# Miniprotein binders against q9h3h3, part 77

Target 1, 235 residues: q9h3h3
Amino acid sequence: EDGFTAEHLAAEAMAADMDPWLVFDARTTPATELDAWLAKYPPSQVTRYGDPGSPNSEPVGWIAVYGQGYSPNSGDVQGLQAAWEALQTSGRPITPGTLRQLAITHHVLSGKWLMHLAPGFKLDHAWAGIARAVVEGQLQVAKVSPRAKEGGRQVICVYTDDFTDRLGVLEADSAIRAAGIKCLLTYKPDVYTYLGIYRANRWHLCPTLYESRFQLGGSARGSRVLDRANNVELT

## First folded at step 7 (miniprotein)

Design FC2
Fold by ESMFold2-Fast, scan of step 7:
Structure FC2 (fold): chain B 235 residues (1-235), chain A 83 residues (1-83)
Amino acid sequence: as target 1 above (235 residues)
Amino acid sequence: MEVKIEVRFEDLDPKRVELIVYLIEMIARENGLEVTVRVRGNEIEIEVRGDVSKLAIRWFVKALELIVKEISPNAKVEVEVRE
């Protein structure tokens, strides 16, 4: 992606975050209601801007499931953005290590496993598996994008509390695989999202920290996880 | 410090007003701000309430400009800061 595409992606992400969300909140809703909710709002049919023929007549930014123990903590995003602007002005090198330190300093620690799937049965089935894992306590929180008019791929995001906690990131990968997910996964810390780090960024940073590939006969976790920045296999 | 933000649209669809107000309130909440939003014809007035940092306001305005441009490329955002 070029710089213009990265800016467009950032603007679309902000718009989606600000539009209404369809939420199954396991903190206040019995788990027995999940299957009916999933049947009512399959992500392949929920439209981004609403349509009389879809489950929603009004815009939907995200479809989300919150686990029973979910406690949101975005950290000091404003302080992060100010420090980022100062860093860019300072002329100091911008590296993965520098961004990691900014994130730690401002407590912007959350991150997410991403999977991209075409609209259809496989997307809806994958989302149902992830949603059940969240409600059953194997994952903390997840969301999936609605269907855009253009019909491009949709994304499922599975969040972890701390991208610097490698074991926690790997445990989430294991839970995703246990839910039956076999597609490619990539892990992106939210600090990269807030700062607009996408493919072909001007700092030549890899936009994701980890990559997970399913292997039928492999690690105990059912996947090979690669640290993309250091080119080191973790499993 | 008092901050007033005015968003002017060429044509503001009344059915979109509730959505736009919701978006503005969500952006404000994400940036740790409390706002009062008022709609006047094709204009939306946003008043930032309480004692807030200039930095928080700057990031909020940047977020608003990005979203407003996506919704309506011809819309204009004007900021007045009174100390």
Scores: ipSAE 0.000, ipTM 0.091, lowest interface PAE 21.8, mean pLDDT 74

Design FC3
Fold by ESMFold2-Fast, scan of step 7:
Structure FC3 (fold): chain B 235 residues (1-235), chain A 83 residues (1-83)
Amino acid sequence: as target 1 above (235 residues)
Amino acid sequence: MEVKIEVRFEDLDPLIVRWIVKLIELIAEENGLEVTVRVRGNEIEIEVRGDVSKKRIELFVYLLEMIVRKISPNAKVEVEVRE
């Protein structure tokens, strides 16, 4: 209650308490501790609501690794939301281009590469590779979902600072491939999340901006990346 | 399957409501669910649509209830399931 900033920080702390994350933060934790942390908390065994028989007795919303240089910047989300309301009431067509313009104007530029994997050794191995790439500085930050009670695929999210920076998006893809990942990857800008653009959205927009496929019979660690919004190959 | 969830709080800071909405949207998106979230004062209305398993929707509802109870033990959560 000591002012706006104190209230904002309290709200962030409350959000973290309500949806607690299990975090390896390379900004404050020695890199040498990572292997032990990964062995203690394999994503295939960490349960979303907690289980006395799992590594966690309390609920875990996400398992995350923060890189040494990680500095979160969500931009002006409030300004983005206000502009989105105006856009919707204007009758103007809602397209990937108009959303891109809104995101740039309000500096809501972060996005993420998504990969879905079945729970098990392959998921844990993939996550370990991604986590090491983050701690070593090839990626900035990543998270993986914990195991659901009924099972189902888990998702690894690898974030980049600017979805409009094609080179940065491609560099993240290359680092993911170098970590041994060969499955389909899709890239979603966080602006789509803030504006409620999901699968089968009411605006009939593709919810992902980029798509990466491992090259068939191709060169070492190569991938083909498509810009879905502009229908152009980036690699 | 289509599910409508209505959450009522006694009195809640608008800033905290904003964070709850963000958490709901993130949880839904990461689980492949299409959701529409509406805020009306101290009430949050969530519509969940999509071709997803009943078990995934039940887990989403469970997580949402857990988060809501953490904020306000006296909050009322009502779930309506449609074919």
Scores: ipSAE 0.000, ipTM 0.244, lowest interface PAE 13.7, mean pLDDT 76

Design FC4
Fold by ESMFold2-Fast, scan of step 7:
Structure FC4 (fold): chain B 235 residues (1-235), chain A 83 residues (1-83)
Amino acid sequence: as target 1 above (235 residues)
Amino acid sequence: MEVKIEVRFEDLDPLAVRWIVKAIELIAEENGLEVTVRVRGNEIEIEVRGDVSKKRIELFVYLLEMIVRKISPNAKVEVEVRE
């Protein structure tokens, strides 16, 4: 169905953001407690709305790890949304460049590398690697979705402060690869999430800015990164 | 208990309407509520029915207002409760 999937994803994201989160905050919790916390809350077992057979009896929107240097700056999301509404009614073209300019104007600069994995050992192992990289300071912050009622794949999100800082985005990719992650990664700026830019959007925009594929052998980075907005392969 | 909620927007994109309707459905399911949603131009009417607690209705209204304000900060939300 045209557009329905994108709208459903946007609604799910908002509901999850508003439900309680399970957080390991390295700013206030010793790093030595991480392994016990990861064992207590493996994402393949934590259920979205809670049940007696899972680690949680109450709803959980996200499972997150905050790094020692994590300092959230969401920017002016309200101003962004008002400007977006004005842009849509103006008849001006809606392009990646227009959205980038809106994000910069309103300081909504954060973005994230996304990886989608089936519930199970590989998801839990990947999350543990990412969480350790965050606590050790190689990444700033990350979160993983709990298990949905219907099953399906879960998502790990690894955030960077500024999607316009290409070097910072690539450094995060390198750190993810160094943590042992070999699956496909895609990078999405939070401005796209706030404005509902998902697959099959009405402006025919690619919902992600970068794509990272694991590169076996011969590369110091360990991955091949494509800039989808400019259709350029990055070193 | 019967609750009627009206959400009014100054200008509402059709895509945003579909987005809000899906969000309402998810929040209602999460809170075990039955809802009927009607769209009238720049207005969304939500009717909540069932023998549910007043606190559950208050929570639903709170979550709905938060979501609506994230999509359209200038939207007006009016709630009518009949017991």
Scores: ipSAE 0.000, ipTM 0.129, lowest interface PAE 18.3, mean pLDDT 74

Design LA1
Fold by ESMFold2-Fast, scan of step 7:
Structure LA1 (fold): chain B 235 residues (1-235), chain A 81 residues (1-81)
Amino acid sequence: as target 1 above (235 residues)
Amino acid sequence: GSMKEVRIEIEVGTDEARIEFKLLYAIRFLKEGAKVTIEIHGDNPLILRWLAKLIAMRLREAGFEVEVEIRGDTVTIRVEP
């Protein structure tokens, strides 16, 4: 059962993606409405399956903010899935390089910076900072998970349009840090999520491409970004 | 005669319980020898794509081979018994 946890995580992700989202869409909603929306839907209080005592009585899969210039491109998902099945059957090695090539071939290029925070004030504050950066145009799109019944950590996802564009990935990291975020960040291409590459995957692949740590100490501020596959610091 | 084909429609944003019901319905009829076609509709290509992939994964885990076709805002998943 090497992939058992990954299969369970994929099923949970499917449920979240299928359930209704609470969305602030800056393409159609004035930026002046953001603060009221954030106050109405703090992620530490929005419940995954609804609760009469929470802001939502019905299930919520994600809380999202779309930037003014947000324009998603899904790529060729049918071709990606077919190629993935063929790769698994072929006996060829499944490596970061082969997954990258599948993603490029099928134009599946989006990815995301992930941060995991416990429910509470720090999560809500971090989300507000990210949401404002999205609405102000420093980031393109972001989402945050609602509070699960078990009360575990919640995740904020900040998307970029092309995981192969290293400069764009680093630019997003800088914008996240400028928004006041100081926690650990990891970067995951959406192709990994689509193919079920999570922490306990059967191919024993690192589920993320980059790691960003806030620089601690004194007046020197910045982040250190590591390429996890090559063990090389990029900043 | 016996049912030969079942069509199921799913809109992006449908709640988890309704999706689970539709998946169990599809699997039941596949086990009874019916062909199943699932049409998924949604305006957001990224979410549509994700949902289609995960539905296909659930059907493959249940032991079925699936064929996936994408046309604009619609993904069609075809499954033979």
Scores: ipSAE 0.000, ipTM 0.138, lowest interface PAE 15.9, mean pLDDT 79

Design LA10
Fold by ESMFold2-Fast, scan of step 7:
Structure LA10 (fold): chain B 235 residues (1-235), chain A 81 residues (1-81)
Amino acid sequence: as target 1 above (235 residues)
Amino acid sequence: GSMKEVRIEIEVGTDEELIELKLLWAILFLKEGAKVTIEIHGDNPERLRLLAKFIARRLREAGFEVEVEIRGDTVTIRVEP
C-alpha cells in the first residue's frame, strides 16, 4: 500500500488545521462577491505550502466557506480525549456504540460528508457548487483541501451539526446532490477525526457511518444513502 | 538513545526560554548529523497543538524536513539531518 499510517494522517490533519485558512465568510461578506473569490482561489491551483506561481505564496491549510448562520461548536474535545484515554486504560470494549456515547457525553457531535476528487476542473466545479449552496443557506459550512502534490486527490468536507441527527445528515446529502455532485460521498463523525481514528485502525472501527451513491431517476433526491453500521438503506 | 539519534522531551507549559534552548540544541544536533526526535507531552490538546505547530515551524524555517505524529496526549516530531 501507499505508506500512510493513522498517525501520519492525523499529523497531516493537525498541520492543516494549524496553518492559515482562506475563508469566504457569508456572515460578513456579500454573496455577490463569491464568484470572484472562487475564481481567485480555485482549489486545484491553491498550493498547500505556497508557491510564487499559485494564488498563494504562503501555506494554506484549508479553503473554507462559512454560511450566514454558521456558529462554530467543537464541543468538549479536551474532555473527549481524556475520556478516550480512560476508556483505553479501562479494558472495556471499544465499539461504535461506546464512541457514540463518548461523543454525546462531551457534545462532540459535528460530522461531515466527504468527497475525494483529483485536482482539475471537476474538483473546482464541485467546490463552486458546494460553496454556492453554503452561501445560499442550503448547507452550513464546507471546506476543501489545497493541492499538496502533483496527482494527489483533494477532499471536500461538508459539515453537519449533529451526526446523530439522521434527518439532518440526509438533508445535507440532498443539498449536495442538488448542487450537481454525482460522485461517491462518505459521512464521518468528527469524533473519529479528533481521536485520530482512520481506516485500518487497531480497534477495527469503521469511521464511515453513511455512504451516498448518485442514482439516475429512482430517488426524488438523486441518491441512495446506506447506513453502513446497520446495513440499512435510508433512501 | 544511540549516538546517531537524540531524543528531546518537552512538556506543555514549559517556559518559552527553555523551549528556545531545546530548539537550539535540536538544530545543533541536526547540523552534527544526528537524527532528532522531539516528544511533546501535554494533557491540554489545544495547547499541545499550538506548541507542536510552533516547534515544527521553527525547524522548517531552519531548513529541515519535519515529520509530525500524534498519539493521544503526545506529539512526536521527527527530523532527519
Scores: ipSAE 0.000, ipTM 0.121, lowest interface PAE 19.3, mean pLDDT 80

Design LA11
Fold by ESMFold2-Fast, scan of step 7:
Structure LA11 (fold): chain B 235 residues (1-235), chain A 81 residues (1-81)
Amino acid sequence: as target 1 above (235 residues)
Amino acid sequence: GSMKEVRIEIEVGTDEELIELKLLWAIYFLKEGAKVTIEIHGDNPKRLELLAYLIAMRLREAGFEVEVEIRGDTVTIRVEP
């Protein structure tokens, strides 16, 4: 029923990844410079394609913060894509289990917690909290989309190294909540992004593995985490 | 008589609602048996290619065979009924 296909969403993601990024890299930049950088580049004001009225005149694909311990490892994405084509033509069932096996075989293990927020103060405040948690070492790396269109929501992505490490995924959720975030979070392994698994996919797979909801009447740090594939609460 | 042909022009940076309206018109004309040509103009190659890809996929999703041709700062999308 959706107007957009997985191919539409993959094309948008590819364009953002290929355009320049605004990066605060804690591996090479003192932490004392973070507050000034956040004030210069609030995500609600940074425009996707540049504008004289915004902090950027040129296109920006993502605004990112790298932690001191961040060591990128994309795995064998080429091997993953070849194996995916083979799987689709093999007649074998396409399930979360077979995709997990492909990801492990090709070492494509990273994943991310996603939160979607409208442009404005709440987005900028949430991003500042996440960025500080990254620079302080509670999270490893995060990015936020620039403002692409009037009224459209922006996304904050908070990455973990290994989506098969449930404890690591839950620790990242805890750190996000400790940063004051109360909105719905969903967790997506990067293997699903590389293979174009989105909301309306042809294999009828749930596009996310975990869901985190802030607990009503609980602490600002508290959340309920659901394993969506197995319908089991983890907290 | 001559087959009906329709040409639609889109500039990179056009509002999404206007692009959707132009695509609905394209689909309407295709269902009426017309050949449709969509010309997309833009000076940023990444924006031009992304917009062309999204338009082509939208038309393919509607059930049409789509041919895409890139010439400098212009992409031409040709669609048969």
Scores: ipSAE 0.000, ipTM 0.097, lowest interface PAE 22.1, mean pLDDT 79

Design LA12
Fold by ESMFold2-Fast, scan of step 7:
Structure LA12 (fold): chain B 235 residues (1-235), chain A 81 residues (1-81)
Amino acid sequence: as target 1 above (235 residues)
Amino acid sequence: GSMKEVRIEIEVGTDEELIELKLAWAILFLKEGAKVTIEIHGDNPKRLELLAYLIAMRLREAGFEVEVEIRGDTVTIRVEP
């Protein structure tokens, strides 16, 4: 409880991951069926815990689209957790660099671009654009949260397989912009999620590594990307 | 003999798919009238407590009465049918 506390955010994230997902899997489903699936499950209407008036009567944790080449790899999360405990007791500073090293050692490399939008047409339109980009091969995988509360923002997560591959992270940003997305994007490595690093964490770490802002008349990419961990402009 | 009590063990860091499977089995046993005890182990207290909380919440949302006991590196969740 208490809104955006790290404990509440971690609990909500794990609950959503454990609940059933609505998935369009391009590895097994023809791309021609995507538009009908998107019309059946618009994220602004799918409810988190089910409602007779919504597309779902049962709980839904996430609405996801898997690309044709998608192959999930969570790495060694148990080894990461053990190493994290050892790091905390070692007296060594806890920084983005030390967390990066733990993630590399344990192959926990995935990360995601996050965008937050209010329920409604703009959310559904943005999700449709992202989903099409995934099915067409410009992005690997994406998911969007269902509607949990009236008026609360929902999140679209667009995953990359390696947060240490800066070029890959930037390529995903470019594909999101090409899909017509103009809102603020932030990038979070999944290692931060597994270790419970959210806003106001006890380590005073920025919970995201990158920030992308749309820039009209700017770069050919359509955005400016800042590396928050190292305080360096990438574009 | 008839199983009237079931014990399920979960380690922090267990694959989500396996946790879902164990939780589905717990709910099935509860619907059949058995008492279920879920014992969760982990050396990270915050991760242990959060996982236990989510499991307890899921069981309560499914309509069951849940008792949670935290003891060091172990959380015991007792559920009545």
Scores: ipSAE 0.000, ipTM 0.107, lowest interface PAE 21.3, mean pLDDT 79

Design LA13
Fold by ESMFold2-Fast, scan of step 7:
Structure LA13 (fold): chain B 235 residues (1-235), chain A 81 residues (1-81)
Amino acid sequence: as target 1 above (235 residues)
Amino acid sequence: GSMKEVRIEIEVGTDEERIEAKLMWAIYFLKEGAKVTIEIHGDNPKRLELLAYLIAMRLREAGFEVEVEIRGDTVTIRVEP
């Protein structure tokens, strides 16, 4: 059942990526249009497969905001997937180190801070804060999932260019906190997503590299960041 | 300020040293007055239940009251300071 669960999660992620996105692109759209766009498409109301009672009648995979300086670079995902299949058939140990090396070799370096929130005002408010930070240049790019049929929690993803650049990852955390976000954040390299490695995986790998917790009067950046692999505090 | 809340995630199959380090952080946060939620994920129900039991026991031995909720492939452990 473990394989079925991983395949199901990968299929859902692929479907969301392939379905249409609602995008505010600050590279081509004036920042003054953002508030109206956020009011039109609150993530708590946008439905995954469309609904006459929601802002969308057609499926929406993601709601996204691109910053003015955003330049997408997913690397060689096809080469990564081919190398991953070869690694699995080779009998070599599958470890965080071997995945990191595959990611570097194929330039699949992006990663993301994740926050999970229930549908409602707090989700919409958090997303608005993140979206404004992206448009104002404090963050590069962010996405939020639409509302699923079952309800459940929705996810906000805030991306960084290079998961191996610890300083860059920590700078993004600081910007998220400065935007007013106080919930738990976890950081996941996209290499794990492209390879279908989620929380429950056959290789018993932890795809989360960092955790960030809000702390009043603590660090200068307003949070405590923990290296999950070693359980060592970085801030 | 107000009481802080922290969430810790553990996968079945995580090395014992890393689990112990996560539990040391959980105890640290609890002693500092934070509420701690530990989510344990695993595809094998018996291994998941055993790991959850061991984690709950470790926290109870440290002097905390522990609530355990099992839902499918996830166990949620909630601990008050």
Scores: ipSAE 0.000, ipTM 0.060, lowest interface PAE 27.1, mean pLDDT 79

Design LA14
Fold by ESMFold2-Fast, scan of step 7:
Structure LA14 (fold): chain B 235 residues (1-235), chain A 81 residues (1-81)
Amino acid sequence: as target 1 above (235 residues)
Amino acid sequence: GSMKEVRIEIEVGTDEELIEWKLLLAIRFLKEGAKVTIEIHGDNPKRLELLAYLIAMRLREAGFEVEVEIRGDTVTIRVEP
């Protein structure tokens, strides 16, 4: 059952990446147009497969905002996939360290902070805050899932360029908190996504590297960040 | 997108609603110009054959040419856009 669920999530992720995206690209679009774009495409109303009554008639995989300085670098994903296949065949242990080494070798370094929110005003408000932080240059790029046919929570992904750069990961967390976000955040390297490392994976790996919890009057950052791999508190 | 081929795996005994969702996903990828390979696994030859037949028939009804290869406990269905 768990294996089947992981397969389902991987297929769903591939479909979303291949379907059209609704993109606000600050590299080519003036920042003054963002508020109108956010009003036109609130994520709680944009449907995954299109509906006449929603803002979209056709499928939408993701709603994304690209920062002015955003420069995508996905690395050698093809080489990563080939190396992963060889690793599984080799009988070598599959550990966080092995996956980190695979990611570094193939330059697949990006990662993301994840937050899950129910469809509604709070999701739309959180997304607007994140989108403004991206356009203002505090974050590099973000995307949010459209509303699924079955319902359920939607996910906001806030990307960093290098999951091995701990300071960069923490700076993104700080910027998310400064945007008014108070929910639980978890950080996942894209290498785990490409290789299908989800909750209850076959290799019993923790699917996230960091957790961030909001602390009212706590740290100067506004959050406490835990390194899940080493079980060490960073803030 | 950069992807030109997609692989989908299905186990015999998978819920029919999830199989239908995976087939709709396959059809979407095909319409986007990707090649789709569906691998069906199962220990019961009769159930495996029946499921493979139903999947191939659904894809042919959607207007695609389908190639089916049977190897022991696995059926591979290859579909061109």
Scores: ipSAE 0.000, ipTM 0.105, lowest interface PAE 23.9, mean pLDDT 81

Design LA15
Fold by ESMFold2-Fast, scan of step 7:
Structure LA15 (fold): chain B 235 residues (1-235), chain A 81 residues (1-81)
Amino acid sequence: as target 1 above (235 residues)
Amino acid sequence: GSMKEVRIEIEVGTDELKIELKLLWAIYFLKEGAKVTIEIHGDNPKRLELLAYAIAMRLREAGFEVEVEIRGDTVTIRVEP
């Protein structure tokens, strides 16, 4: 969140992950039930800590949709953590390349496209489009934050299974654009989250690996994607 | 009394404010020169590990050396001042 420290962001992320999630699981639930589920739980109306006036009376950390082929795999997070401790103790440089190697070695490869939207119709419409793409197999898994007590923007996260697979990352971007999304997208590997590397961090690393901007003309793909770490245009 | 070692218990599912307060107390005691042990309990392995790593990260960001040990449904975090 804008104006918050890395410590505040970590505490908020931890609490959300530990609280209950509202999940539409396409592995066990017929696709025909999705529209009713989306109508019951629009993210602009689901409150973070529950409210008598909202769809939820109890806390909700995330609202998620799992695709038919989704197989959750966080990799070897314990091994990653031990290697990260060793790296910090060694005094060796901490760089994007070093983190990439730790992630590959420990199979902590997932990452996500992020979009931030104000609560309201546009958020709910964007989420519905993403959820349908997940259930129809164009995306693997996605989640959206509930509405915060004091307001503020909500985030939609669209996951890919391997941040080092550029084609997979670009395919997810294309599917998001095909769902009607036109806002700025940024991509963050989950390894950065597990190692506590947020926007403001003591290693001065940028946790955003890719950036996608919608193009109204020119490109047939509908977006321009940049590798921000290497300053290389991918599309 | 003299505080040489402090033990803190956390259950997966504990609300955000309680976890934050427990971490602030851990940091306080570490700054006073006490050893701190945090035991985290939970029956969901992925939730347990994510919470443990988030807690370890907070303590490292505060400048402390952290040892993490995972055994079944329990994670033990040991921190030296």
Scores: ipSAE 0.000, ipTM 0.178, lowest interface PAE 15.8, mean pLDDT 81

Design LA2
Fold by ESMFold2-Fast, scan of step 7:
Structure LA2 (fold): chain B 235 residues (1-235), chain A 81 residues (1-81)
Amino acid sequence: as target 1 above (235 residues)
Amino acid sequence: GSMKEVRIEIEVGTDEAYIELKLLRAIRFLKEGAKVTIEIHGDNPLILRWLAKLIAMRLREAGFEVEVEIRGDTVTIRVEP
């Protein structure tokens, strides 16, 4: 049955984090080398487990670009977990506000805009635009999945350092749109991952905080960003 | 003497957030001196292998000794405190 498929994709994404990554690190590599790197490793051609016909013969979990100012910070995930257990034991309602406060207290603040695209020219073009925005300083860090052995869409993840900084999240959306991206985007904070907030969770929480849709025509082009937690338009 | 043992079960395809929560709980129990056994079940051997590798690698990076046993559609990971 098809109900199996989404669960397997989640497990494969976790495994990808532990395999080697192909990284363009703008902290140590001149921006002038980016175009050659993108041409060498287009995500539509890089295979997840290696293939003699692809740029890689060995497994690749992710293809990533780090900005010049990139400074990773995962926060206190263990303290977050302990506080989560205490909250559940208290019997108090689990709400987006309560989870936000736990994340702030334990400095687990990162999150990401997600976009899913079919393998091909459009994916490679979108990734090149995002990568360029990262090395030019408009975005902090991004990664894209390699081509899966079993096919299907690939995902581009564009990270922000603080999901509680609403302006920063919206600025990242604007930079993604400026790069020519027109598909649906959804934003997920990493704290939801650590606390098991996913589809059909027992607390009926929306697993994403924001949704961005590209708008065409009218007086101006732009995106409409929805706060999914309280169903409010932000733009 | 008595030693505390904890068993954790994971189904392949479980959302990554639930697997992460189970891993964090396993590490907490190990730090408390308990022996932890993680059983991973799945009918896709490629995904089962990669998930087991991910879990074992993260536990080893956290400083624990890990033994992995494969039996058909199940991988058992035994971790010493």
Scores: ipSAE 0.000, ipTM 0.154, lowest interface PAE 16.2, mean pLDDT 79

Design LA3
Fold by ESMFold2-Fast, scan of step 7:
Structure LA3 (fold): chain B 235 residues (1-235), chain A 81 residues (1-81)
Amino acid sequence: as target 1 above (235 residues)
Amino acid sequence: GSMKEVRIEIEVGTDEARIAFKLAYAIRFLKEGAKVTIEIHGDNPLALRWLAKLIAMRLREAGFEVEVEIRGDTVTIRVEP
């Protein structure tokens, strides 16, 4: 049953990635146009499969913002796939360490901070803050899911180019917090997404590497970042 | 209609340089105003979906509207100029 749920989540993620995206691309579009674009496409109102009453009449898989310096590199995903098949048949244990090595070998290094929010003003405000941070150069790229037909929470994904670069991952967390985000964040390497590692996966792996919790202590504020695999606080 | 159309075939297992060449070829024709259809074939569903996702991402990052259809061992990517 867990396998079925993971397969369903993988199929839905694949469909979303393959359906059209609404993109603000700061590499080709002036930053001054961002506020109008955000007003036109608030994620709480953009529907997954289109609706005459929403900003979109056609399906939308993701709403994304690309930074000026964004240079996508997904690595050798085909080589990763071949090595993953070999790993599964080798009898070698499938652990966070072996997946990390697989990802490094094939340069599949990108990852993302995830936040899940209910549709509404808070989601739209959080997305606007993230989008501005991307266009202003504090973050590289981000996307947010459209509103599902069934309802439920939407996800904002904020990408970093190398999940093994701990400082880069922490800098992204800091930029997210500076944008006013106070909800729980979890960090997932894209290699886990490509290999179908979600909650209740076949290999009983934690689907995220890091967790960030907003902290407010008197006049000081920041976040506490936990390395979930090693149960060690990084901040 | 008489819109110019280009079809590109890709097999799962094609090396990265050849895929990059085929994508550059597709982008060239899209910039020339042609409609492009890319068909990706593969027996392994996981490998097929990864390759299709990568190709769709590259085309969207190049600034094109992409429609994707998944059918068994084939993914069809349709791109308008």
Scores: ipSAE 0.000, ipTM 0.194, lowest interface PAE 15.0, mean pLDDT 80

